VH-VL binders against q9umr5. Designs and how they scored, part 2

Target 1, 268 residues: q9umr5
Amino acid sequence: SYKPVIVVHGLFDSSYSFRHLLEYINETHPGTVVTVLDLFDGRESLRPLWEQVQGFREAVVPIMAKAPQGVHLICYSQGGLVCRALLSVMDDHNVDSFISLSSPQMGQYGDTDYLKWLFPTSMRSNLYRICYSPWGQEFSICNYWHDPHHDDLYLNASSFLALINGERDHPNATVWRKNFLRVGHLVLIGGPDDGVITPWQSSFFGFYDANETVLEMEEQLVYLRDSFGLKTLLARGAIVRCPMAGISHTAWHSNRTLYETCIEPWLS

## First folded at step 1 (VH-VL)

Design a1c (framework fv_acimtamig)
Fold by OpenDDE, second read of step 2:
Structure a1c (fold): chain C 268 residues (1-268), chain A 123 residues (1-123), chain B 106 residues (1-106)
Amino acid sequence: as target 1 above (268 residues)
Amino acid sequence: QVQLVQSGAEVKKPGESLKVSCKASGYTFTSYYMHWVRQAPGQGLEWMGIINPSGGSTSYAQKFQGRVTMTRDTSTSTVYMELSSLRSEDTAVYYCAKDLRYSSGWYEGFDPWGQGTLVTVSS
Amino acid sequence: SYVLTQPSSVSVAPGQTATISCGGHNIGSKNVHWYQQRPGQSPVLVIYQDSKRPSGIPERFSGSNSGNTATLTISGTQAMDEADYYCQVWDSSTVVFGGGTKLTVL
């Protein structure tokens, strides 16, 4: 039998967005138990990511308990960060494939419609003033805002991304790394035509340097220091990178070709 | 220094509700989760639940779901725990305890603890 | 539900080493925290994350965790160390405490 699949949605999203994905899984892997978690839907997805992690943890634990052979996670957009954190804090998870579907894994630094909606008077270059404030960190978007021009503020004020990345020292760093490394495979999916994730390479743990030059995963300090296990995962062949062009952000979960190429192989 | 000061002892009757307060000081109140733990006389520690820094999210132990409500007031740096439909077995010292996590992080362990609030439930 | 098992009591002479065990299924994969509770007082964190000491906790307190057993060790035990000790972990989204161990300093 196929391992259960757990789906975590993105910002301002709901389970309805994944109807096509469910169809694809059912068609190609009949009998698969797929659970799309309807937690923190819509505006509730703006809640602090750690709160979301806690909520999703409660939801996945029973599923994992009933699946001793393991489960697969498909986590979309913001959900990918939630899932990575989830795997970091769970010392007893049994995730085989963690599929990060167009997630800002290394953070976000770009003007997007959802940012303008939330912060209509703020520009990308000035958002650090809000996001790195105490009240700013109460919004999920700010939890993974990564301003390359204000790295000191990011490292000191980010209450989520900097911590799960191990970029700021904290007591849980070693244990989180150990927990995260329990994953069988890390499948990273994204592409240049996404239009929302900025830079799009963030989905592959690439990101801007101080000059806004995009550096690859292997050039990142978190990789070089193996702060949360990327280097270790890569070394044991556990990281899969699946870039695809021609897919907009809202289409990653609905594209059949993408599913067959980047998702399906890891659901067995 | 970080301090948690709880409200005074209470005597309640079965069926009533208790509400214990925990005033925090010495740290950024809005950056840390708060836990409630109780201890019946001569018994061990029992976790009741957790409330997030903003007060907008809670998680309760299954045993207390439906009876417990945790809230917090940022303006006064105070966390509250209300337990309804009290029973004699609810007689205990109730503690608030600060989560170790930094800001919205996921740290484990509690430090410091409040001084405790004795609640006696008797007919 | 996840269960942590502690001995009900441990006795040591002053200056000797006290060892308190905390048993749990695959507890070595979890983060274990230890609390000291003196009579009539609130619990105090003495070890977190298996082996780390909070500020102000004497060096004679140490912790380890492997397999199915976590251990709190108190070297050079003093009279002031007489207390109840509780181990604690997270399981799923729930905090679990051990039953507590009464340490008596003879």
Scores: ipSAE 0.008, ipTM 0.477, lowest interface PAE 9.9, mean pLDDT 92
Fold by ESMFold2-Fast, scan of step 1:
Structure a1c (fold): chain C 268 residues (1-268), chain A 123 residues (1-123), chain B 106 residues (1-106)
Amino acid sequence: as target 1 above (268 residues)
Amino acid sequence: QVQLVQSGAEVKKPGESLKVSCKASGYTFTSYYMHWVRQAPGQGLEWMGIINPSGGSTSYAQKFQGRVTMTRDTSTSTVYMELSSLRSEDTAVYYCAKDLRYSSGWYEGFDPWGQGTLVTVSS
Amino acid sequence: SYVLTQPSSVSVAPGQTATISCGGHNIGSKNVHWYQQRPGQSPVLVIYQDSKRPSGIPERFSGSNSGNTATLTISGTQAMDEADYYCQVWDSSTVVFGGGTKLTVL
């Protein structure tokens, strides 16, 4: 009766992280078929995002084919960027609700424990030297590193985020926009106490300007130019913003109040 | 201690221009949108437009497009609303109001409001 | 252009529940905010995002929003609640206010 739900995890994550989310869905929408994709788990989540997109695409095709009424996507953290690209590259997706849990949709620019683990001697001000190299672009986290002080390097070197956001030209941009616009609802979730996604407003398509002042989605060139359809979706009433304070990065998929407020209403 | 303090009442003649100021204090001025709303005597609230104090970007209600201009000065935490080609029907109380957007999440709504500036346009 | 419809006036006795409606096409898909304005004063936000209460607003105030109607409910209405009440939404790139409802507490 309910549309199937596909869950895509984040950096250094696995399907086990979603056990509470599955419990909540079973309580409120009993009978829902939920598939948590166990691809690119743990350290494999560091693989280039285009490689992850290809793998997840192969996994979601048969699920979507079996559900002619449509499916929902719940995509956590880095997984939200994978889902962004899936919706653009698939000519035949039937996604109704795309629920993005604290995903850096405009990129990341901030010190985190994950970055210190991978690049222990680097500070955020110097990470552009690593990430915007060919070697750096072989790591998923560098695919969405967005240094607001080196935007020219980001635009030229980003092999993933700058392309899916339409910030750099690509031959497939028109088709990607058309495909993305087939989504029923874009549900954006995030909050100021996340502690990892920096700026946290990146989860809502806001981001730093060159002075590190956060500008919201409606002030971004990608929105104003409607590069991949955000302005069209907003005009259609298809964008839902659900911010919540008090939730840390690893808790978005295990907070009952968050689920009831931001996720449950979109799981028809 | 979040406070919005507006400039004093004005009397104008038709054809003149109006410039109202709104000084913000008690919060980070550049982190929140600011709105201008007016209210003619005995009538309801009418939205005029919005300004982002950070970048200075603006968006105006269609009715006022072409004769309203909103600006800000980050050094004094002040926003301004200028309305040109005044007519008698522009007689109203003009309010600035702070948006809840940004540090309170994506919550919308206006809190607080300035005390209002009465503008009378008469010959 | 998008239009919000409110009743011009609502009268209640002290202690009774007042209900103020705000009608709009598919308003349940929008975030509705409510303002209270006493004579000679600036508006005060009493409900934001359909049902949330700002700090300092009594629990008597509650809101709901579904389908084509949003509702502001004031339980145990007091004389101090006598005021004009306005609903408000964002529609695309513009702000729309309802015409206002005068609440009289007798």
Scores: ipSAE 0.000, ipTM 0.398, lowest interface PAE 17.3, mean pLDDT 88

Design a1d (framework fv_acimtamig)
Fold by OpenDDE, second read of step 2:
Structure a1d (fold): chain C 268 residues (1-268), chain A 124 residues (1-124), chain B 106 residues (1-106)
Amino acid sequence: as target 1 above (268 residues)
Amino acid sequence: QVQLVQSGAEVKKPGESLKVSCKASGYTFTSYYMHWVRQAPGQGLEWMGIINPSGGSTSYAQKFQGRVTMTRDTSTSTVYMELSSLRSEDTAVYYCAREGITIFGEVSYYMDVWGQGTLVTVSS
Amino acid sequence: SYVLTQPSSVSVAPGQTATISCGGHNIGSKNVHWYQQRPGQSPVLVIYQDSKRPSGIPERFSGSNSGNTATLTISGTQAMDEADYYCQVWDSSTVVFGGGTKLTVL
């Protein structure tokens, strides 16, 4: 039998967005129990990510308990960060494949319709003033805002990304790393035509330096220091990178070719 | 000030159900998780479960799964805990307890405000 | 299941330092919280996240956590400190309490 699949949605999203994915899984892996977690939908997805992590943890624990052989996670967009944090805080998770579907794993630094909606008077270059305030950190988007020009503010004010990345020291860094390393495979999916994740390489733990030059995962301090286990995962062959062009952000969960190429191989 | 006020003491018979209420005041009700903890006479604290701010998600201790139901009403700022199929060993003081805010980057669950407790006695 | 172990009782003379231990496997990697419960009263949070003190809790209360043991320390113990003390952690989506320690002020 196939391992259960748990799906976590993105910002301003819901379970409805994954109807095609469910169809694909059912077709190719009949009998798979797929659970799309309908938590923090719509505007509720703006709630602090740690709150979301707790909520989703409550939902996944019973599923994991019923699946002693393990489960697979498919986590889309913002959901990918939620899932990574979830796996960091759970010392008893049994996740085989963690599929990060176009997630800003290394953060976001770009003007998006989401940000404009919330902060219509704010530009990318000025969002640090809001996002790195205590008030700003109450919004999920700001929890992974990563301004390369204000690294000090990011490191000190980011209440989520900087911590799960191990970029800022905290008492649980060691245990979080250990927990995250329990994953069988980390499947990173994204692409240059995404249009929302900025830079798109963030889905592969790439990101801007101070000159807005995109550096790859292996050039990141979090990798070099193995702060949360990326270097270790790569060394054991547990990281899969699956870039794909021609896919917009809202299509990652609905593209058949993408599913067959990047998702399906890891659901067995 | 932040306060949790629980419903009054109850006497139940085996097989019946109890439902305890916990009314919150003095803070943003929809921003905090709520725990339920009970304490049998002369015994220690026993965790029963947790309910999220929206009420849409709950997690129960394995011991009570299938028997306990936690709900909340935003309009009245009240959380409820129902326990069915009562037994004599369910005799206890039941507490609601607010979970403290999640501190930056830490998923550490502590209970910073407690209700006054509700004594439920189950006897034939 | 994760288990927290506390001594059943601790006695201290007024003005002396009381130490209450909470044992657990690799508990140092967890955040430990402490609650005080006086007879006939609800529990009160006295230490959270190993060593943080809530507003209104006297400075004589302190906490530490390392290895396999968390410790609640009460310096200059007073009669009013006589109570049951519980340590607590979060494990596997479950809140776990210690068995409690009765602190007697002689």
Scores: ipSAE 0.006, ipTM 0.478, lowest interface PAE 12.8, mean pLDDT 92
Fold by ESMFold2-Fast, scan of step 1:
Structure a1d (fold): chain C 268 residues (1-268), chain A 124 residues (1-124), chain B 106 residues (1-106)
Amino acid sequence: as target 1 above (268 residues)
Amino acid sequence: QVQLVQSGAEVKKPGESLKVSCKASGYTFTSYYMHWVRQAPGQGLEWMGIINPSGGSTSYAQKFQGRVTMTRDTSTSTVYMELSSLRSEDTAVYYCAREGITIFGEVSYYMDVWGQGTLVTVSS
Amino acid sequence: SYVLTQPSSVSVAPGQTATISCGGHNIGSKNVHWYQQRPGQSPVLVIYQDSKRPSGIPERFSGSNSGNTATLTISGTQAMDEADYYCQVWDSSTVVFGGGTKLTVL
């Protein structure tokens, strides 16, 4: 009687990471059909996000078709951006709860081990030279790189995040907004001890201004302009914010207290 | 020049099976979904299902579930629609139609290019 | 199951504006596509995603979609526009077509 759950993993991740999450769901909502999508695993998670969106879309269509009562999405880290785009490009998705686990919804501007592995000599201050090139935009992590000191370059060169957030014009923006607004609940989860998502408030649509001062969602132009429906969703009571301290980036899907507080209430 | 060419007209008896082909040309066959739609004489359009030519995955309208099978052959850029246990009410023109996509792969389940249609008559 | 309702027929004089409605519960939240079918021919996409025209479709074709009604508008209607017109949406697991509207140009 519980709606099916679809899980989308993150950067350099796989379905194995979600074994604890599946155990928690089985304990509290026995009988729930949970599908963890094993597309774009490991190094394949570096493929451009629009290519990943197309692949995940093909996988979710038959699952949604078999569940006319609706489905829930749980999308972790980079996977949260894939799910944002899925909800916008799918003409008639039937998603009730979209649960975003520590995803960089406004982008990433942090010096992490993932970036050093891929670009060993780079620092966050100079990564814009690589990411905002045509070559750099062939890598998923550069698709959501958001350098607050080079906002003009971000707006012009970002092939994914600037478009999906409505920060740069796109012919499909009105359709994307209409599709996204069909979601029942947008559940945002994140916290200050994540250690990877920078700023951590990006998980709640907050981000750095040019002075690296974090502005929250309600101060963002994308919210004020209602570019893809955040202001409409908030007015509808459909946005849930669930920040939690003490959780590192790789622990969001394996912490029982987080699950009980932030995820369990939204799995009807 | 994008083109979908379907197999020729068929006459079938009740209880037989139908298999219609649709050969694609002028584009990358595996990059676009393919729909099947039928139209009974003097009636409207009725959706039967969709196939992904890349992976072969399918989704069928509930009315045809258990009777319809959609397949493809990537070496010949051809999709097939097989309908079993034919009845007189299955008399119709059967169309294949390519799903349109937008820049960046947005899907809206619209059909931008249609085959010429295959007339199937189910009688004695 | 989702249902789209269209008038069975619409008549206009040459050069006049034809409007064809497509009614559906909360259809404004869905993407509506329109097909033209001339007698003995395959359907042709004339409008997709509510208001967008495919290449090759004349500017006199336009679309809108709001609330419970989507509309196909043909300005300066010509004899060649005489055809059946079908609206279409995707609803959960299926493509849904309207019943079709026969446009007569006299």
Scores: ipSAE 0.000, ipTM 0.435, lowest interface PAE 15.2, mean pLDDT 89

Design a1e (framework fv_acimtamig)
Fold by OpenDDE, second read of step 2:
Structure a1e (fold): chain C 268 residues (1-268), chain A 125 residues (1-125), chain B 106 residues (1-106)
Amino acid sequence: as target 1 above (268 residues)
Amino acid sequence: QVQLVQSGAEVKKPGESLKVSCKASGYTFTSYYMHWVRQAPGQGLEWMGIINPSGGSTSYAQKFQGRVTMTRDTSTSTVYMELSSLRSEDTAVYYCARSPLRYYGSGSYYAFDIWGQGTLVTVSS
Amino acid sequence: SYVLTQPSSVSVAPGQTATISCGGHNIGSKNVHWYQQRPGQSPVLVIYQDSKRPSGIPERFSGSNSGNTATLTISGTQAMDEADYYCQVWDSSTVVFGGGTKLTVL
């Protein structure tokens, strides 16, 4: 029998967005128990990410307990960060494949329609004033805002991304790394035509340097220091990178070709 | 021992400025926000503002906008609060208080778990 | 501006249960913290995030928050519990305190 699949949605999203994915899984892997977690939907997805992690943890624990052979996670967009954090804080998770579906894993630094809606007077270059303020971190988007020009603010104000990355020292860094390394495979999916994740390489742990030059995962300090286990995972062949062009952000979970190429192989 | 130690009492005249210091010890200074709260004689607690761990970001209560400046020195683990254009109504005990960053397992979200001993500032002509 | 409303005073006999309310619009959706302040002393955090106790705070202190009212409850009230109590929330980039409640132990 196939391992259960747990799906976590993105910002302003819901379980309904994954109806096609469910269809694809049912067709190709009949009998698979798929659970799309309908938590923090819509505007509630703006809640602090740690709050979301707590909520999703409560939901996945019973599912994992009933699946001693393991489960697969498919986590979309913002949900990918939630899932990474979830795997970091859970010392007893049994996740085989963690599929990060177009997630800003290394953060976000770009204007989006979502940001404009929330902060209509804010520009990319000035958003640090909001996101790295005490109240800014009450919003999920700010929890993974990564301004390459204000690294000091990011490192000291980010209450989420900087911590799960191990970029800021904290008492749980070693344990979180250990927990995250329990994952069987980390499948990173994204592409240049996404239009929302900025830079799109963030889905592969690439990101801007101080000159806004995009550096790859292997050039990142978190990799070089193996702060949360990327270097270790890569060394043991546990990281899969699946870039795909021609897919917009809102289509990653609904594209059949993408599913067959990047998702399906890891659901067995 | 985790503690916040504030500077001593001050007497000021109207129009002058005050600067109160708060020295932190016994914990990682750069892992906490710092707040300033004052209390006029016989009155309740009044929040003045917050400064983030790096010192690069502040937020002040509207009442004090333009008059208050909060800074912090990582090298000395000290936070400062300056209030200008003092008035008699500014007579109060001023407190510094820390609050943790919000992350999984941290518990207190913008709660003040450690307070300084307070600094009495008297403004009189 | 967001406003927190507390009773000015509450009286309780030793050994009885004291209840202090903190009213605010949809306060149940916020995290409420409570502070104890004895005369001439700095405030002390006694409840955070509605119902959690910091280390060192007696179990007789408890908190709840729902709807438009947060509540601090002190069971088996002792003479040493006589103090001013303040509720506090975060709202619109501002920390908001209640007006405080003087608890008298008769």
Scores: ipSAE 0.089, ipTM 0.655, lowest interface PAE 2.0, mean pLDDT 92
Fold by ESMFold2-Fast, scan of step 1:
Structure a1e (fold): chain C 268 residues (1-268), chain A 125 residues (1-125), chain B 106 residues (1-106)
Amino acid sequence: as target 1 above (268 residues)
Amino acid sequence: QVQLVQSGAEVKKPGESLKVSCKASGYTFTSYYMHWVRQAPGQGLEWMGIINPSGGSTSYAQKFQGRVTMTRDTSTSTVYMELSSLRSEDTAVYYCARSPLRYYGSGSYYAFDIWGQGTLVTVSS
Amino acid sequence: SYVLTQPSSVSVAPGQTATISCGGHNIGSKNVHWYQQRPGQSPVLVIYQDSKRPSGIPERFSGSNSGNTATLTISGTQAMDEADYYCQVWDSSTVVFGGGTKLTVL
């Protein structure tokens, strides 16, 4: 029978957004036990990411315990960062496929409607003043704000992303790397028409340099230093890249072609 | 001091509609699912459906699909269950019960840690 | 269509161990919860996720779940434990309750 699937939603989102994804999985893998975690919904998705990681960790433990053959994770948008941290902090996870669905793995630097709703008087060039304060780090979106023009502030102030990416030292880094490397497959999904994740290549561990030129994963210091295991995973053949054009940010979990091409093959 | 307080007993005629309320207090209303479970006289427990107070999304047991509607009001921390086209077989004690807001979908599990006091509804001609 | 089967009644002498079974196909793969209901009262959760006790539930209540049978065990049974007991699971899209077991302490 098929391994259970655990779904983690994104910013300002809820479990109901995944109804089409559940239908697709049921059609292609009937009998699959799918659990969409209904924690930190709506405005609660703004809570600090470490707080969310703690809550999601508590929720996934009994699911993983009931599935000795392993589980799959499908993690959407901000939820992909929660799942990154889960794989690092859990000494005993049994995740086979970690499917990251348009998640800003290297961070966000974009002037989108979400950002203007939350900070209506701020431009992306000035958001570093808010996000890299202690007050700003109490908001999830600021936990992965990565201003390429103030990388020194990002490295010193980011309480979440810089740590899980190994961009700043942490006492647990060696254990986090060991834990993350237990994952069977890292499936990265994203595309140029997303419209929210900026740069869209952040979903594939690419990101802006100081001139806003995108450098791909293999050019990142995080990859070159193998800080949390990306280079090791790629050498094992465990990283899957599945870019797709024509898909907006809120459509990744409801597009049948995307599901069949990028997700379905990794649900065993 | 977590508690769920339900509206009082009702007597209805066949064909009428029922609307029961359940007011939550002592916890964050939007952090827990709310369920409705009924129990006919001398019979066992029967699940009717679930509502997520955070977004208002609902799911109903197949037996009640088309007759039941669950809603909530976040300003008063109250959940409502409306059952239409009442029959004599709908005579029962109706309970609201909360469960943790952690799961949705086929792998979900719901443990009802806090229950309302129950609302007796009698449907007779 | 998923069905949970419980014995309709179980009798036990005071101070003895009562065992209440809940049968279901492959129930060991599901999370089983147990409720106690005294006459005229709302159900009370006594065991959740197969074997965990909520705060305030005495240590004499324990649970297990494997294969096709989940079990609620009450050691040192007291007169106050006399009640109806219901097992419950989630099966795909619905909550399923067992038919209930009347525990008599004689």
Scores: ipSAE 0.006, ipTM 0.499, lowest interface PAE 10.7, mean pLDDT 89

